# Designs tried in a protein design chat: VH-VL binders against B box and SPRY domain-containing protein (Bspry). Part 20

Target 1, 197 residues: B box and SPRY domain-containing protein (Bspry), of Mus musculus (Mouse) (q80yw5r259to455)
Amino acid sequence: SPLLTQLWAASVLGSLSGVEEVLIDERTVSPLLHLSEDRRTLTFIAKKSKVCSDEPERFDHWPNALAATAFQTGLHAWIVNVKHSCAYKVGVASDQLPRKGSGNDCRLGHNAFSWVFSRYDQEFCFSHNGYHEPLPLLRCPAQLGMLLDLQAGELVFYEPASGTVLHIHRASFPQVLFPVFAVADQLISIVRGPLAT
Short names: E, the ipSAE of ESMFold2; O, the ipSAE of OpenDDE; V2, 0.75 times the mean of E and O plus 0.25 times the DockQ between their complexes.

## First folded at step 16 (VH-VL; framework fv_tezepelumab)

Design k4 (from f4 with heavy chain F103L; at its last look DockQ between E and O 0.85; V2 from the best seeds 0.00; counts 0 for: pae E 2.7 > 2)
Fold by ESMFold2, look of step 16:
Structure k4 (fold): chain C 197 residues (1-197), chain A 121 residues (1-121), chain B 108 residues (1-108)
Amino acid sequence: as target 1 above (197 residues)
Amino acid sequence: QMQLVESGGGVVQPGRSLRLSCAASGFTFSDYYMHWVRQAPGKGLEWVAYISYSGSNKYYADSVKGRFTITRDNSKNTLNLQMNSLRAEDTAVYYCARDLYDLWSGAFDIWGQGTMVTVSS
Amino acid sequence: SYVLTQPPSVSVAPGQTARITCGGNNIGSKYVHWYQQKPGQAPVLVVYDDSDRPSWIPERFSGSNSGNTATLTISRGEAGDEADYYCQVWDRSSYHVVFGGGTKLTVL
């Protein structure tokens, strides 16, 4: 089964010449984060540095952001450079993920609306609905790939350089999912897809 | 409703060991980083240790490093502190506390009522 | 190795404002949390993230943090505010939690 999973991932990676262009939705970005002009890099600034606007889409407590692109059907892939951060979460969230407040309903991985790969120092987990499954990684990934197959109901986390599958989560996902991010140390960057200009 | 209850305190002689437990109820225990904080009689609060969700990260104050081990059992909703080679200066009330955060900065929103450890000949 | 310094005691008259300081090198770059502890009780979180207040804590409790000093402010002090107060940070470089030494507030 692990060999079959690796062969499946390699086949999907071979078809990923169309890896999707993903950009951060500035309206969602927490005041704890700085978003780069190209909308690909989130940098943790530790303390709220700008006047809070009443954007309904903005996370106001947790250092979260969503991508602008919604996924509704099919197979989607994107890659995040995580080399510089020892504290982050990346994955997918429902459009129903609340944005406001300090509660767990806005905290990625602690609610039914978000599914994330997380790192804190040397602890790696897959987190959903308040359950944190430890992932015994052999090395800290420099890049983290995500592959979402909405028809099969699979979310795959993999290391692009080696093709190693780090985790597979199978579920019945809601109809609309967005890439979601949190950063609490340094920065993470979305890697451009091959078709980005 | 949400509660932390410490147990396992007592009087022991120097060089002996004790194991403290903290039972959690009313919230999803596995969802939180957990801490031990102690307070010697008439003194201030001193952080002792904390542990991440799975226990992959454990951090200790310098005063206890190498002698104390923090662990958790998420299936039993318990936090534990194994205290070896106890010294008179370890005499304190030991609190367990829930961390509101998991990636940056800790604020302790729920505390137990504490268990007393006395190290004396 | 990070150190927080608090005055051992502060006294105020009833109805007056108490200010309890917490000193630390570049403490303004950290979020500061404050706890109240009454005799025989566990600590209670009263201010977090420098200036945020739990909804059950009276509005007369407030906080600020800049430079090398964080301050807990208790307006219109009353006898029920007599307690020990601790500041606390988390230090990213060591992953350690640090408490201040505590300040005993007396309302005379």
Scores: ipSAE 0.532, ipTM 0.813, lowest interface PAE 2.7, mean pLDDT 89
Fold by OpenDDE, look of step 16:
Structure k4 (fold): chain C 197 residues (1-197), chain A 121 residues (1-121), chain B 108 residues (1-108)
Amino acid sequence: as target 1 above (197 residues)
Amino acid sequence: QMQLVESGGGVVQPGRSLRLSCAASGFTFSDYYMHWVRQAPGKGLEWVAYISYSGSNKYYADSVKGRFTITRDNSKNTLNLQMNSLRAEDTAVYYCARDLYDLWSGAFDIWGQGTMVTVSS
Amino acid sequence: SYVLTQPPSVSVAPGQTARITCGGNNIGSKYVHWYQQKPGQAPVLVVYDDSDRPSWIPERFSGSNSGNTATLTISRGEAGDEADYYCQVWDRSSYHVVFGGGTKLTVL
């Protein structure tokens, strides 16, 4: 029931006052992205940046980035402001997600290691393992909320302002997941925990 | 072996319709944006349209907008181009091509051999 | 609409280096892709993202892009390199794909 899901989301959000804030792992940030000093905003760069550091954790082709915090148990929630971007992916990825290469293995939603809500202009999809489920949204969300229940094996995408559930994915998730991000237009920004609700 | 094979070309009169098809094989078709590109005899390449992997987004060149419709059937690994109200200037070899990227349109790494469309009285 | 400009033809002697330019307003801020097309054949991607090369394309093919000009460079030109070459970009503002007019490379 959509209503039950909304109630669940509200309940989870209300209990998340003490949840760790999600920050981007600067070591993973693609050369196509700029990371803000506060590690919350990813800005798409039209041309690849000359990155001096060559960390094995860094994505080198796709405009991806991972959060620094891994989720292993319990309920997790975070919100991303996406109002300025017409091209982005947000969701979760396992630690098995490859970082190097131009193949689908590193392409969010096109492999078994990532589960993402995707926007490209007017197209909205949930993507996992090369399956792209269109989401018939009535309007473009300014913010996207993610709720992850690792025990229940549920990932929920919702619009924070309305509480509207946009998509629910149920799966047996791996033991370790990271919030994952991609942006290919303008910027997206992680909303601070205390301001998320 | 990754390949694209166009079909449906032929000779038609102005104002008529024609439907082109492109059959994909050797790769996961649904994972890629797909394009139509045409080339008039002795002329350069002209982009016609492209479609997102889910089919929700479609974009057209101004020269064909309102007349052509791009579609895809991922279950059949097929890309289609419905061409209505055909004009003489639509005469060209029509190629289907695979886009290397998502979130932004990139390079076309796989092309079909093309199918010829001739619009003449 | 965004426009790409190529010279209609370029000639090079065998063993020499051919350079084909692609002009566009602030094209250096875009990624440029290059295609080779031989008579009666479909185009083949030879350079993408300004300077990246498919693994099946010889190292003789290289690309650069800065300012208002992208360049495809073909070192040690061979008779087999004789073809039409097209540059291409994606225009973010219109979501359109744009091709240059093409350049005929002759190896004499």
Scores: ipSAE 0.615, ipTM 0.866, lowest interface PAE 1.4, mean pLDDT 93
ESMFold2 (binder alone), look of step 16: mean pLDDT 93; pTM 0.956

## First folded at step 17 (VH-VL; framework fv_tezepelumab)

Design m1 (from f4 with heavy chain Y50W; at its last look DockQ between E and O 0.83; V2 from the best seeds 0.00; counts 0 for: pae E 3.5 > 2)
Fold by OpenDDE, look of step 17:
Structure m1 (fold): chain C 197 residues (1-197), chain A 121 residues (1-121), chain B 108 residues (1-108)
Amino acid sequence: as target 1 above (197 residues)
Amino acid sequence: QMQLVESGGGVVQPGRSLRLSCAASGFTFSDYYMHWVRQAPGKGLEWVAWISYSGSNKYYADSVKGRFTITRDNSKNTLNLQMNSLRAEDTAVYYCARDLYDFWSGAFDIWGQGTMVTVSS
Amino acid sequence: SYVLTQPPSVSVAPGQTARITCGGNNIGSKYVHWYQQKPGQAPVLVVYDDSDRPSWIPERFSGSNSGNTATLTISRGEAGDEADYYCQVWDRSSYHVVFGGGTKLTVL
């Protein structure tokens, strides 16, 4: 409802004053991705890079990456610029998410350890544990905001420019969650603080 | 055992319609993009169409665009191909196939045995 | 539209190595997949992502991809390898799947 949208927008705007800096953990970045020096931009590489460190934290098949900082309590908000990408996933994942392998256990939204908003061309979905819920968006968002309330057990996807809530997911989340990212076209970038909207 | 089974093939006259079906079993059908691929007698493989998880995204080869419609029913583990305005050049064995990937690649690891469609006067 | 080009046929003696090429503009920037098809049967994936192999496919099958040419290599060719082989790519510019014309492999 319009009222609900406005209420959430107000809530999000209020919470933006406390937005934490989210940076990508370079150790987790897939060989299909390039990470910028400032650790905020993920660029898709059509072919796997041969120049990557072999670390147990690194995704080796899917074009995934995790944030460096985990969320364990409280309210968290971050924004991702997705204007340039027609294929991406953004959301949260637990520390139980496997890193190695080509199976669905490592594929975001296809396992119990990840909750993601996804775009592929004109298709938008919320995905969790192999369930893919279509989201009938009227237009492609240039930016996506995430609001995670661990106490309330709520994950909200919204469009920062309009304050429109795109999707709300309620669940009993695990104690440790990371912002998670995947990109399979061009690039996505984590936005710095509220001034970037 | 993971498998795909096509059905609905037959002999039809030009301009008529035919509906193919593909039944999936042995895997979580809704977790995969699905494709139709056809092969004319004595010819090579030709991609026809693909459909996303929910069915909200679809793409077609130029040769069938506007005439064929790909759909899926995840509750029934079924992939369908509605073929309208059939032409002689549509004569082929039609295969359904499972895609290993989304987003960045397409490779088909599971194929049905195919169903024959013959369009002739 | 993106086009893949294969030789119509390749012949090898038993025990020898067969090489089937797949040409495409800057195909080295794409992942190439290969399928084997025997008469009266559905295609079978034998190589994917240029060089990866399904666990049920023998190690004799391998793939490479660089520049404008991808290659399927079948070492120690045997009679059972006689089949049609197709290369395939995903074209992200059109969101289409593209197959090569196929290559008939004959084991003499």
Scores: ipSAE 0.860, ipTM 0.928, lowest interface PAE 0.6, mean pLDDT 94
Fold by ESMFold2, look of step 17:
Structure m1 (fold): chain C 197 residues (1-197), chain A 121 residues (1-121), chain B 108 residues (1-108)
Amino acid sequence: as target 1 above (197 residues)
Amino acid sequence: QMQLVESGGGVVQPGRSLRLSCAASGFTFSDYYMHWVRQAPGKGLEWVAWISYSGSNKYYADSVKGRFTITRDNSKNTLNLQMNSLRAEDTAVYYCARDLYDFWSGAFDIWGQGTMVTVSS
Amino acid sequence: SYVLTQPPSVSVAPGQTARITCGGNNIGSKYVHWYQQKPGQAPVLVVYDDSDRPSWIPERFSGSNSGNTATLTISRGEAGDEADYYCQVWDRSSYHVVFGGGTKLTVL
C-alpha cells in the first residue's frame, strides 16, 4: 500500500546519515545551460552558449548535466528544488551515457543508460529505455527527493516535505551511477546536504 | 523503414465530422511527441495540434480549438484527429509528423504522405 | 500570435546561390527549422536549429539566424532544388508551432 511504502521511505531516510552533497560537474554542462558559481543551479538558456569550452565530457545537444560525484555502493539521497521549472528531468545515469549528438543515446530516459523522473508542463513520467510510465500526480512537487539503494537495486522518488513516495523503480543498476539533470524551462537547484554547512 | 501513414480523409459537408488516423511503424511510437499539420490547396503549411507521450499535454491552433481533438493509442502505434463541426476553411491535406524534440523545440523529421479532407456542399 | 514572413518567390540561375529569408520579431532568440516541399509531396526537413543539417541533406544547404532574420542558403543551385521552402519556429509563450508563408524557389 501507499502507507507501507511511505513507512519504508521514512525508515530509510532516518537511517541515512544525511542528505548527500551533490554538485554539478561543470565539464558536463550542455551549452544550453548556465551553471551557477556554487555548482548547484542549472538555468536553461534556450540557445547554445558560445562561452562553453568544448570538452569530451560535455553534452553538446540535449540540455543535460551530470553531478561530479558517482555512486558505486550503498544508500544515497539528494534533493532538487524544482519549484520554478515546468520542464525538467532528474535521476541517475550510467558512466557509459554518451555525451555527443542529437540521438536518443544522449537523451535522458530514451536509452538504457539513464533513469529519470520527468516533468513537461502537465505530464509527469518515469522514463527509462524509451518507456515513459505516466505518474498521476495531482499537484507539482516543489522539491523532488531521490533515494538510491544500490544494495536493494531501488531508485525512489519522493516529496521531502510530506515523505510521500512518488515512484519506486527496481533494477539491477550498472557499476557506476551519477545523478543526472536536464532543464528545458527556467531553473532547478540542488539542495545543500549536511556537509555543505 | 520509419513510416507514418494517414487515413480517413474524404469529402464531407459543413458541420459534419471526420476522424483521421496515422499509423506509425519502424520506430518506438511512444517515445515521441506527435503533430498534425495541414495544407489547404495552393496554400502554405499550418500547424494544427500536438500531443505528448501519454497524451497529458495537448495543444491546438486557435483555428481548430474546441472542434478538433488529438489523441494517441501507444499500444496500437496510432495517432488520431477527431474533427468536429467541419468548415470550408478546414479543407486541406492533413499530415502527421514526428517531433524530433519534446517540449522546447519542434522540428519535424518524419512526415506522412497526407490525407485529403474536402469540406464542401 | 507570432508571425513569420517569407518572400513569395526567389529565382536563381543554375549553379548560383539562393537565399531565402524568414522574418520575425527577435527570431534570433528562437531556433528556426526549414522544410523543402515539392508538388504533391510531404515536406522534408532540410535544416534544423538554425544551421544543423540532417545527415542525408547535401552540404549545399545551410542556415543562419540573427536579429530579426533567419536565412536558408542553397549553394550551387540545381533544378532538383525547385520547391517551396517553409521556415518554422516553436513559440515558448504559447507552446504553438508557427510556419512562414512559404517561398517558391525557381532555378532557370
Scores: ipSAE 0.643, ipTM 0.854, lowest interface PAE 2.0, mean pLDDT 90
ESMFold2 (binder alone), look of step 17: mean pLDDT 94; pTM 0.961
ESMFold2, look of step 20: ipSAE 0.416; ipTM 0.773
ESMFold2 (binder alone), look of step 20: mean pLDDT 94; pTM 0.960
OpenDDE, look of step 20: ipSAE 0.810; ipTM 0.913

Design m2 (from f4 with heavy chain S52W; at its last look DockQ between E and O 0.80; V2 from the best seeds 0.00; counts 0 for: pae E 4.3 > 2)
Fold by OpenDDE, look of step 17:
Structure m2 (fold): chain C 197 residues (1-197), chain A 121 residues (1-121), chain B 108 residues (1-108)
Amino acid sequence: as target 1 above (197 residues)
Amino acid sequence: QMQLVESGGGVVQPGRSLRLSCAASGFTFSDYYMHWVRQAPGKGLEWVAYIWYSGSNKYYADSVKGRFTITRDNSKNTLNLQMNSLRAEDTAVYYCARDLYDFWSGAFDIWGQGTMVTVSS
Amino acid sequence: SYVLTQPPSVSVAPGQTARITCGGNNIGSKYVHWYQQKPGQAPVLVVYDDSDRPSWIPERFSGSNSGNTATLTISRGEAGDEADYYCQVWDRSSYHVVFGGGTKLTVL
């Protein structure tokens, strides 16, 4: 892919007012996930937790979780450490994303309310509204960076270590977006800003 | 009505090839993992292979790895199984099945009627 | 490879409760699914994710899973329940699907 051969200047990414501190909203965390105390690490537990509280905001079927911070304007950047997982989805979702149910309306990348980079074993793709675009990556990224430009209507997935752009999605995004996460193998962790680049 | 219909079964000699097909209808085919499961006469169920949404990611049972190839055409709502170097032990009814989930669980909620493959000299 | 073990046969009198076991190493950590297969027919999902039931399956069918054993329970057994039953898991270590050997249920 031509996108995979393009490099982003580290200086351009560094010129961003900094990688934002993104924390998981514990109220949204699926019963299939464990959230760390620092609200940065999601661990897949394979079986639904019986101790999970039932809030309206909580995903009840898919192993999803939302960040606590919503994006409405401007440029946003965050990084997720995915080196320990072979099955995950990361990206953004609108506040319209349903939380309850086993249908595709709550399944990341299978509805109009989510835009995600997906991995399953050796296959990578970008998923939105049930369309899955394969990404022919040469290697598995240990970390995934997201760059969201709401003004430009661009979502960029890149590998922080190399600066390689993995995928660019252009769209008219809704007014409110959240970083969204799913993991169904081991764990993923949000990286703290200054140390990520 | 959600439905899977297998075709392509028949009688072949050992070492020959056969291609099975499964036609899906009544649901969004591209949203689901798809499986092949076989059953030898008078024997139990044996998983054969499954394929991811886009068709790039595939998994096989050890008994068929290197000989069978699972593919799909989402534009035609079809699942295929190319069977090469067939052996007598490959004789079975072959079912296609829809996976209810992805990532963490594989339950098969929709099955075809099956197609019989007989490998004999 | 992961292995599931089922008894080859189970018998039950009409109106009584049948229990079919599925053994596997730490199977309680996996989701177990169950299928019913009658002669000449394709398998039918009767229980999934240990204890969930498709809406078209009678409440007489239930499932449990803990430790090293999963169990399919068929209460108030009737002649129509006579079939082969298979347990199944997805093994995340190999990304393979594994079936048990099957259990023939006879309603006496």
Scores: ipSAE 0.169, ipTM 0.720, lowest interface PAE 2.7, mean pLDDT 91
Fold by ESMFold2, look of step 17:
Structure m2 (fold): chain C 197 residues (1-197), chain A 121 residues (1-121), chain B 108 residues (1-108)
Amino acid sequence: as target 1 above (197 residues)
Amino acid sequence: QMQLVESGGGVVQPGRSLRLSCAASGFTFSDYYMHWVRQAPGKGLEWVAYIWYSGSNKYYADSVKGRFTITRDNSKNTLNLQMNSLRAEDTAVYYCARDLYDFWSGAFDIWGQGTMVTVSS
Amino acid sequence: SYVLTQPPSVSVAPGQTARITCGGNNIGSKYVHWYQQKPGQAPVLVVYDDSDRPSWIPERFSGSNSGNTATLTISRGEAGDEADYYCQVWDRSSYHVVFGGGTKLTVL
């Protein structure tokens, strides 16, 4: 039930000393995005920037970016401020996610390497491997929380302000997962944890 | 061989309705936004409508808004256009087209051959 | 209500370079796509994202986009290039697709 799920989310969050320090890996950032100096804010530029370096790890077509730190074991949580964007994807991706080309293998949610919560305009989905599950949200969340439990094989999307669970995905995840992001409208920002300066 | 095949065109009186269908094959239909584009005889291309992967988000040209309804059935790989309150100005060849990308591009890499709709008194 | 303008016709001598323009307010901030349409046929994508080509389109087709003008360039023009050419954008403010009026290319 939504109530039981909400109580589970509150209990799991209560066991954390703070949210993870999640920062964007500047080497992965698409030329369609600008990364802030503190490596927490991705802003959509609308046209490819020619100033971006030609890194092997850089997404060159889709407006994607990865976090710098991978998760291999344990329980991890991070929060993204999404109030300013009507077009984004957030979730996790394996280290096998390709970086180059216009194909579906680099397109978040359209391949076996990525699991994302997506928004486009007023529509929300959870997407993996080309399967798009509509999520009937009554309002647009201002913040989106992710909770990854690698032992239980669960990825939880929740609204931090209310503790409401928006979606749970259960899977046998690959050994190595990175937080992953895409932005196609305005900006999104990773929220600093309680222990961050 | 990736294909789009339109059907359901014909001759109809003003104020009547028609339903167009587009059958897709050779690609994962549910991965793509789909569009309808029309072309009046001797005239240029005019975008009509598009629909998101899941079918829940839809956009329409001003000239057809409120009269036309775009839908899709991913289990049957079909795109549909319900055209109500037809006018003479709706006379055109109607194409279905695949959008190459997501929400920030509108490049159409695959087109059907079109179906003719004639609205005349 | 975003508007794209194209010349109604362009002529080129065989073997020479044709240039077809697409005008729009600040079109350089948008991705421009180009289609070729021969009589009685469906349109074919020849250039997308300003300057990229589908793998089946010969390199003679190229594109550029800056300021208020996008241009489709067809080098070494051939009789087989005679067609109508349309430019097209996606307008972010309206979420609508916009086509230009089309340009008839003749090879004399």
Scores: ipSAE 0.307, ipTM 0.734, lowest interface PAE 4.3, mean pLDDT 87
ESMFold2 (binder alone), look of step 17: mean pLDDT 93; pTM 0.956

Design m3 (from f4 with heavy chain F103M; at its last look DockQ between E and O 0.80; V2 from the best seeds 0.00; counts 0 for: pae E 2.7 > 2)
Fold by ESMFold2, look of step 17:
Structure m3 (fold): chain C 197 residues (1-197), chain A 121 residues (1-121), chain B 108 residues (1-108)
Amino acid sequence: as target 1 above (197 residues)
Amino acid sequence: QMQLVESGGGVVQPGRSLRLSCAASGFTFSDYYMHWVRQAPGKGLEWVAYISYSGSNKYYADSVKGRFTITRDNSKNTLNLQMNSLRAEDTAVYYCARDLYDMWSGAFDIWGQGTMVTVSS
Amino acid sequence: SYVLTQPPSVSVAPGQTARITCGGNNIGSKYVHWYQQKPGQAPVLVVYDDSDRPSWIPERFSGSNSGNTATLTISRGEAGDEADYYCQVWDRSSYHVVFGGGTKLTVL
C-alpha cells in the first residue's frame, strides 16, 4: 500500500507541474496571529498585543486566516511546513465562512463551511461540520501537502517527503474555496510554490 | 438543553476502585474536549484530568497520575474516570465539564451537578 | 507548577463595586476565566478570556488582566452575588489547568 500510495501521489502531483504559490490574505488574519512580511508564516501570539485593523473579512476570535487565492475549478496543490507547531488546522473553507464571533460558525472544522486536517499535541483529526475523524498517525508530519480536485470532489492530505496519503475526503464542494489556516502554538509556514511559466 | 450528568459516586474504603461516568446531551459531544474537576468538602476547585476528541491526548494532575484513567466513548456520549488505589484525599464532589476550545484549553462553559466520592477508613 | 493566588474573602456594601484579584507570575500573558459558585451548586462561568461574558451574565460582571494581576469586577453588588469566585488558567507548558484558591464574596 505504501508503493501504491506513492505512485498515486506522484501521478496527481505531476498533473499540476508542482505546487501552487499560496499567500495569506492580510485582511483575514486574526488578531491572535502575526503574519510575516512575505505573507507565508503565521505565528501565534497567544493574546492580542495591539489593535488590529478593522476589516469585515478578519477573524476576530479564532486564530484563523485565509489565503488570498480562490479555487473554483480544477486541481490545486499546496504545502504547509508544520514542524514547529503542535496545534494547528489546515485545509479549505468556503467564502461563506463567517469571520466574527466565538461560536462554532467561525471555528474551523465545526461548521459546514470548513474542512480541515487538525492537530492538537498528539491528536490528529480530519474535521468537518462538528465531526472529528481520528487519523491514527504514528509520527508527526513535518510538512502537510494538500491536493484539491474540484471536478472529482476530493480533498487529499499527504506527506510530501514520502508521498504517503494521510487522508482523502470526498464531498460535493461549494463553488468557491480558499486555503484556510489556524495556529494555536508557535508557527506554520506555507512552502514556496514554483513560479514556473 | 445542554446537560452533563455524573454518576458512579459512593463510599469506598482506601485502596479500592471506583468508576465515574458522565452522560452528555443536547450538544455534539465529540466536538469538545472534556474535563474532570473535583472539590473536597469545604475546599476549592481542583482540576483532575482532561481528554481530547478521540483520547489521543490525556492529561492528569500530579495528585492522580498513575492511579486515574480518563476515557470517553463518543458513540455513547459518555466521559469516564476510572479511579484506582483510592485515598482519603480523593474524597470530593467530582464534576465533569465541557471545554470551549480545541487548539488551546480554556473556559468551562457547561458543568454537571457532580457526584460525591467518599473514601474513608 | 503554576500557582494562582486569591484573597480568601472580600466584603462590599450593597450597591458598591467589588473587586476580586487573582495573582500569578506574568498572568497577563495568559487568558483568565472566572467562575461563580453558590453553596450546594456547580460552578458557573461568568467571565472568560480575561474580559468576555457569556450572553446570560449581566454586564455588571467584567474582567481585566495585566502584569501579575487579573481582576473580576462586580459593579452594583447585590445580595445575589454572594458566592465563592474562582479564577482559572490553562498552562501551555504542562497542559495543566490551574484554579485559584477561591474568594468568598460577602455583600454586607
Scores: ipSAE 0.515, ipTM 0.816, lowest interface PAE 2.7, mean pLDDT 89
Fold by OpenDDE, look of step 17:
Structure m3 (fold): chain C 197 residues (1-197), chain A 121 residues (1-121), chain B 108 residues (1-108)
Amino acid sequence: as target 1 above (197 residues)
Amino acid sequence: QMQLVESGGGVVQPGRSLRLSCAASGFTFSDYYMHWVRQAPGKGLEWVAYISYSGSNKYYADSVKGRFTITRDNSKNTLNLQMNSLRAEDTAVYYCARDLYDMWSGAFDIWGQGTMVTVSS
Amino acid sequence: SYVLTQPPSVSVAPGQTARITCGGNNIGSKYVHWYQQKPGQAPVLVVYDDSDRPSWIPERFSGSNSGNTATLTISRGEAGDEADYYCQVWDRSSYHVVFGGGTKLTVL
């Protein structure tokens, strides 16, 4: 029921003291991405940058980036503005996610170490370990909210403007998770503050 | 060994329909976007259509849009191309191919050997 | 629609370097892929993402892309390199795949 979903989302969101400040770890940013100075905006670069520093933590093939802060316990919430992008992945990844290589082991949603909401044009999916569950959304969300309850083992994707829950995934998550991002069109930006309008 | 095997080609009259199939093996089929590419006798390669890994997104060349339908069954590792209202200019070898990417680029690293479709009165 | 232009044919002597061009408006902003096709065979990917090479393709094959022209370079050409070569891009504005017209390479 859409109503029950909205009520659930409202209840969960109401219990939160606020949205956490999530910043991108510049050391992880793919050469296919540009990171803003405030560490919140990832812009897709159509051609791989030649001026990218080589660090062990940096993704070198896929247009991925990790947040700087890991989640180990508790309830976490963050919001990403995705209005301008027709190709992106957002969600969480474990610290075991490989960084180097062109294989599926580094491809978000195609391995056991990542759980992502994915958009490509009009296609929306939840992806994990090579399983891609279509999400029949009525419209493209301008913003995506993530709720991660590590104690309950629950990851929720929702639309902040309406409070509509888009997808719920339940799993036994590893002890260390990072917000993870990929963008292959235009840009996405992490939103500061509890309410994204 | 990773491979693609096309089938369903043959000789048909204009206006008729034909269904092609491509069987995938040796890799996780559901992880990849898949394409159809055709080649008329003595001519170059022409992209026909591609489908996302979930099957929700489908894209077609203008020359076949409205007449051809690309589908996939991940449970059977199968890619299909339903061709309706066939024309003489649709005569070609039809290849299925695997895409390395799902977001920003399309490079085809695995090809089938193709199946011949002939449309003639 | 986006268009890729290739010369219809290129000829080289054995041991010499062959260069096959692929022209397109601001093609340097796109990734270009190259395929080799021998008579009666399916195409084979020889260069992707402008200059990357599959592990099973010899180092003699290389690619570059800038401005309005991408180039496939085949060093130390040999008889076995005779084939048709196609450049290809993915066009983000239309979400379409585009092939060049193909180039027949002859090793004299």
Scores: ipSAE 0.683, ipTM 0.879, lowest interface PAE 1.0, mean pLDDT 93
ESMFold2 (binder alone), look of step 17: mean pLDDT 93; pTM 0.956

